# Ledger of designs, part 10: VH-VL binders against Rusticyanin (rus)

Target 1, 147 residues: Rusticyanin (rus), of Acidithiobacillus ferridurans (p0c918)
Amino acid sequence: TWKEATLPQVKAMLEKDTGKVSGDTVTYSGKTVHVVAAAVLPGFPFPSFEVHDKKNPTLEIPAGATVDVTFINTNKGFGHSFDITKKGPPYAVMPVIDPIVAGTGFSPVPKDGKFGYTDFTWHPTAGTYYYVCQIPGHAATGMFGKI

## First folded at step 23 (VH-VL)

Design i113 (from i110 with light chain E55Q)
Fold by OpenDDE, fold request of step 24:
Structure i113 (fold): chain C 147 residues (1-147), chain A 117 residues (1-117), chain B 107 residues (1-107)
Amino acid sequence: as target 1 above (147 residues)
Amino acid sequence: QVQLQQWGAGLLKPSETLSLTCAVYGGSFSDYYWSWIRQPPGKGLEWIGDIYHSGDTNYNPSLKSRVTISVDTSKNQFSLKLNSVTAADTAVYYCTRGDYYHYMDVWGQGSLVTVSS
Amino acid sequence: DIQMTQSPTSLSASVGDRVTITCRASQRIYRWLTWYQQKPEKAPKSLIYAASKLQSGVPSRFSGSGSGTDFTLTISSLQPEDFATYYCQQYWSYPYTFGQGTRLEIK
């Protein structure tokens, strides 16, 4: 379920990401990894994901790992989702992505200075995945990344 | 447009208490963080602390023991008190507004506070 | 505390010049950085927040870039009214801290 968070809580959550940044890639190692992704963090004019300080980075995650995902919606006034799929780009304005193998679903709209966040666990098998926002127009304009 | 207007005593003697007030005009008080910043003459900026409309405060550890920030939501005002002032507290003091991301976008006109014997 | 280090401390330039000011944080602050402009006897004015977002009413010749620890303020074509002192400030963690400032003066 979705929860609300203050800015200090959001900042604390961001630091829980266990990945290492190199270029546009965040590499995770070990049996258990923690991915913290935020939607539309300040600094991006268009809907985007950010992991660490990277826009829509490629995530390298070991196959078979236990992936704890924290998704934070930092965009006041708009909903977002962080959903995992094997379907790659391009995405339509009205996306019909099937199947979604894991994800958050749609977030409520953050209000009154609060941020929305949720957690889910994922166990990826070997292969290529994408994380996508299913809000209309978001993925079509680039709100997605590769796993 | 939102404006911050501040006032308070500008001349103090050592050991006295600095007291400044900032009033918010033309905008909401409840949706923002309110901060105090100071700037000694010819020097840089120092963050003193902030307060949310609920009364939740954060202070710079360097000043925490002497600083109190408070709000009066009924008046759309927030205040700064700094105890036991010394010459080192001589500065222009600014009140500021921060949104839910905490970046400060509106500033008061500043208040020069001089501490001298 | 997070230390913010600006470079250079002072800079001389001419009207029309491209000017770049850098700010380095002692630790990662993601994009929680604001650039301010301050003129003598005036309060600081917010130019850019979230590292790269232009404050409303600020000319487009100002831009900000960077994330993590290294940030840059750029003035694409310096105008007479741009001579001032510029500060970066992190609002990632308390206590919030400012760079020491960059004085931009006319050559």
Scores: ipSAE 0.317, ipTM 0.805, lowest interface PAE 2.7, mean pLDDT 92
Fold by ESMFold2, last read:
Structure i113 (fold): chain C 147 residues (1-147), chain A 117 residues (1-117), chain B 107 residues (1-107)
Amino acid sequence: as target 1 above (147 residues)
Amino acid sequence: QVQLQQWGAGLLKPSETLSLTCAVYGGSFSDYYWSWIRQPPGKGLEWIGDIYHSGDTNYNPSLKSRVTISVDTSKNQFSLKLNSVTAADTAVYYCTRGDYYHYMDVWGQGSLVTVSS
Amino acid sequence: DIQMTQSPTSLSASVGDRVTITCRASQRIYRWLTWYQQKPEKAPKSLIYAASKLQSGVPSRFSGSGSGTDFTLTISSLQPEDFATYYCQQYWSYPYTFGQGTRLEIK
């Protein structure tokens, strides 16, 4: 289920990410972490994810942590998804990504001065994961990152 | 290709109300933020406030007690009122269009408003 | 309020020079910054948005860089029409605020 936020509310949500940036990596610690991801913030290339103002960063999350994810579609004119999988790149234009271990499904397109967002909770086990957009062509052209 | 044209009285006495109107041509009024900016002579720029086409406003706290920004969607216009003016309100006033992220990409020609005795 | 501080306040340069103007925000504004050019008796004109993106119709000799709190506007080879006052403006947090301006004059 998707909720709506104004631009000031989106900016406030973006600052709730609990990670620490080092280069192109965002590192999380503790039992509970909050990941806030956006799609194509101003100044970022289409298509991309942004976490903590980094394009498609590697996310380092403790195994067994409770991961609260907020995904906000900030890309006027387009829908996106934020989905977690063990299947790494490369991705097909029409992706068949299996399994999806957690995710959002497709967002609404921003309208009425507002942005769609949703939350989900994920409990990772040890290993490597990827976050990916399942809109056709997006993952194939780089809309993904490593966890 | 969108153009903003602004008008209103240019000479005021202290305590009067500043009133300016901005009209939008060659583009959509919907889905934009409409702003007023001012620039005192020889000085820098100050953001006064904005309004979404639906009527929601945001004002600079320094001016909030005196300022009103309004829209008239039937005319594709928005307006500025600034009450109880003083000489400190002498400036060129600009209207602007802000996109969905509040980036101000189009500016009106400016209106000099002088407050004198 | 987020204060925007430009440096230098005034600059003299010659046609063909590389010119750099800086802007510092008192708080993190990420990439939510615009650069404007203003010529005498004219409205400001947007050059760069989102810190680094060139506005349509702006010559490629203009570029912007930076994120966080420190930002730079660069003119790679100064032209006669570039003599103007330049402003940065943050649009991260209300109230939106401008730098004090940098006057670029011909030497």
Scores: ipSAE 0.721, ipTM 0.882, lowest interface PAE 1.2, mean pLDDT 91
Fold by OpenDDE, last read:
Structure i113 (fold): chain C 147 residues (1-147), chain A 117 residues (1-117), chain B 107 residues (1-107)
Amino acid sequence: as target 1 above (147 residues)
Amino acid sequence: QVQLQQWGAGLLKPSETLSLTCAVYGGSFSDYYWSWIRQPPGKGLEWIGDIYHSGDTNYNPSLKSRVTISVDTSKNQFSLKLNSVTAADTAVYYCTRGDYYHYMDVWGQGSLVTVSS
Amino acid sequence: DIQMTQSPTSLSASVGDRVTITCRASQRIYRWLTWYQQKPEKAPKSLIYAASKLQSGVPSRFSGSGSGTDFTLTISSLQPEDFATYYCQQYWSYPYTFGQGTRLEIK
C-alpha cells in the first residue's frame, strides 16, 4: 500500500493537486478531483497537513465528485495518517475517531532519504467531513482540516 | 559538531582537471546529501552538483559534461572532478552538507582554484 | 532554471537599524528557500531555511518570511557583526540557484 519516493518525486506529486487556493480554502472542480496532501513539509509547524502550501486548509469538493487522494509523509522520523471522518473537533490526545470512512492508515516512518506515499479513492456522500491524523496527540494539537 | 574539511590542487593550467576532496568529521555520512558550490572572485554562488551516499548524482546542466562527483563511504569522503578547465573555472570551491530536505547547513572552508597559463 | 533576484544589490545602514532584504523567484518555489550570510574570505553561513526557520545558533534578530515567489530577510536591530553579503537560494528544483547577493555596508 505504501510506496517510497525521492524528494524530487515528492515535489512532482505535490504539483498534481487539481485544486485552486483562495485564502485558507482549496477549491476543486470537476467530476474527478485529485487531492495531494503532505505532512509535514519544511517551513510548516509540527504537526500539520499541507495542501497547496496551506496548513490544514478547508478542502471544497464538488458534490458527487470522485476524490483521488495522494498522501505523502514528508516528516523525517515520524509517522502520520490521512483519514477521513464525520467526527469533528475537538480531538483527544488518544483519539477515538469514528467513523473512519476512508484513509491511509498509519504511514511508515520516512528513512534513507526517501518518503512514503499512498493513494486512495473516496466517494463522499452528503455531509461534513474532516481529514485527521490518528497518531496520538496530532489531531489534538491541530493536525486536521475540513473536507 | 560536524565539520567538513576539503583539499586539492589550487593552481591549474588550462585543459587540466580540477580535483577536490571533502572529508566529513563528527557526523553521519549516509544521512545527508553532499554538494559542491563555487564562487568566482568577487562574484556570486553557483551550484555545481550533489550526490547521495548511494551514488546518485545531480549536476548543473551548465557543467554536466565536465563534472563528476563521487563518494567514498568507507572514508566518509566525496570528491569533485572538473575536466578541461579554463580561466572561467577560477573560483573558491566549497563542499556542503544538505539535510534530508536538501537544506545546506554545513560548509567546508573553501578551496581557491586558479586556472592560469 | 529558476532565477533568484535579490533587492537591493547593496545598502548602507547603521547599527540599530531595521534592515529588510527581498528575494524573488522566477517561479513558485513554495518555502524551499535558504538565506545565507557571507563575510569576506569566509564560507557562507546558513541563517534561515524553509523560508522562515531560524538555523540553530543564529541570533533571534534574524527572521525570514514569505512563500511562493516573494521572500524577505529581516534584521530587527542591526549589529556590528551583521555587515556582510547575504544570499538567498532556492532548493525547490534542480539546478539549485542563488540570488546575486545583497551587500550590507556600514553607513
Scores: ipSAE 0.840, ipTM 0.935, lowest interface PAE 0.8, mean pLDDT 96
Fold by OpenDDE, look of step 23:
Structure i113 (fold): chain C 147 residues (1-147), chain A 117 residues (1-117), chain B 107 residues (1-107)
Amino acid sequence: as target 1 above (147 residues)
Amino acid sequence: QVQLQQWGAGLLKPSETLSLTCAVYGGSFSDYYWSWIRQPPGKGLEWIGDIYHSGDTNYNPSLKSRVTISVDTSKNQFSLKLNSVTAADTAVYYCTRGDYYHYMDVWGQGSLVTVSS
Amino acid sequence: DIQMTQSPTSLSASVGDRVTITCRASQRIYRWLTWYQQKPEKAPKSLIYAASKLQSGVPSRFSGSGSGTDFTLTISSLQPEDFATYYCQQYWSYPYTFGQGTRLEIK
């Protein structure tokens, strides 16, 4: 379920990410991790994900962890999704991605100075995954990352 | 094109109340934060506070006890009141618009307020 | 409060020079940083927002970079109209705060 947040709330949510940044990788540790991803935060061209201050970073998450994911859409005028799949790039303009693991579905367009966000929990097993936006053309033009 | 026009009294005596108003032309109040910033002569910039069209305010703690920012959505205006002024409040005061990310993209022309006995 | 520290406080340069101004935040502000240009008796003008986004109408010789705590404003080839005072400002956390300014003078 998508919810609305003010900018201060968005900023507060961003700080809840438990990962550590190194280069283009965000590394998570422990039994419980919190991933906070945003769509098109300031500083990056559309379309893109941002975790911490990195564009579409690789996320290193321990297998067997409980992953709380917060996805925030900060892009007014466009919807986005954050879907986890084992399907790697390249992605078609009209992606046919069935999230094997978890997904957010399409976000509503933020209005009235608010931002849309949602939460879900993921329990990854060992392997390689990707997070992608299923909005047509987004993943095809680079809105995805590796897990 | 959005423009901000501000006005108010420029000369005050100590202990008086500073009062400035900013009018927004060519745009709407919705989806923006409206801020006041001041700059003492020859010095840097200080953020005073902001207000959303809903009336939610945020103030600089350094001025919170003395500052009030308000909106009149029917007029597309917002105002600044600063009580108990002293010489330290002498500055050019600017109203500004912050976008939905709060970066300030439009500024008023500024209002010089001088506090002198 | 988040402290913003600019470097240098002042500098002299010539037309055509490449100029770099830095801004450091006392804590992480992600990319919630704006660069302003201010000329005498004028209101500040937004140049760069979101650390690296060029404000509409601003010449491409201006650019911004950085994230986290360290930020840079660059003028690739200084023009006569670029001599002014420049400020960085964080809008990550209240109260929003400005750097002390960098005065760019003609050599």
Scores: ipSAE 0.691, ipTM 0.889, lowest interface PAE 1.0, mean pLDDT 92
Fold by ESMFold2, fold request of step 24:
Structure i113 (fold): chain C 147 residues (1-147), chain A 117 residues (1-117), chain B 107 residues (1-107)
Amino acid sequence: as target 1 above (147 residues)
Amino acid sequence: QVQLQQWGAGLLKPSETLSLTCAVYGGSFSDYYWSWIRQPPGKGLEWIGDIYHSGDTNYNPSLKSRVTISVDTSKNQFSLKLNSVTAADTAVYYCTRGDYYHYMDVWGQGSLVTVSS
Amino acid sequence: DIQMTQSPTSLSASVGDRVTITCRASQRIYRWLTWYQQKPEKAPKSLIYAASKLQSGVPSRFSGSGSGTDFTLTISSLQPEDFATYYCQQYWSYPYTFGQGTRLEIK
């Protein structure tokens, strides 16, 4: 389920996120939305997610939207996950976030000049969700965000 | 500490082929992008192209028809060839190391190549 | 191609001055920008990567800021060794391109 991309391909994927940034929030509109998340882009702290060049932003998504997510592991030397749950912070070192309502599981570590990525589609019901990395210690030190 | 050392002929006639080699010491050759940059005397910097350890290349479109970058992983070396040179190709040529994200953190000492008119 | 435009092209300053050099990209490059220092007849040296991250071994008087298209290199208190030419370079999109340079001269 994991595909590989070159750095230029990763950059092209990052630009496909159509959210609009305001402060620490990325806001989406329409019946289908495309969220592109990366794990630790250059210049961002370890560990973190980035959406639309923002660290761990709150994502505001219309009720009833279809959410197409692309998750890219841009962090050489580490695996990460992008998993969605209703269970909010704080998180333990080994986070307990079951049930996971949508997500990726653990990514491969970048290799051979390439980066692993995957897509999934998520159909949320109304409410508050969180996106969380399940690598031990990452969520506890801030690798999560709100939806 | 990683060091880049470069060499090659410094004086060429028009239509000849520029050939430079860069050797990597004190660090890994794998997982890096190896680049060539040039700077005409008194002018700014121009990116020529890069090559990944596996041999995958990217070239500046302005030079693509004339340029070849190669690796020799057994020697920890990479090279530049530029065909059909003219006086406009007179420059100091630098080799560089780029990380996995193409940030160029280490530079060779530079090689002046002069193409006679 | 992404054009990188630096301002000013040259400036004169005294030891101890605070100096600001700007760089503007013709398209969004987010924070994929490097600042280099080059002294005469020497290779460029990296100062700042990812727009704001200080390269190891570079004095803390150097700082970078900006994202998107507008970037700034600041030297908080000039030292004699800081008189050089400074270049910005984008590494967001091929071909990677440099600004035209800013020559910083002693007054």
Scores: ipSAE 0.696, ipTM 0.881, lowest interface PAE 1.4, mean pLDDT 91

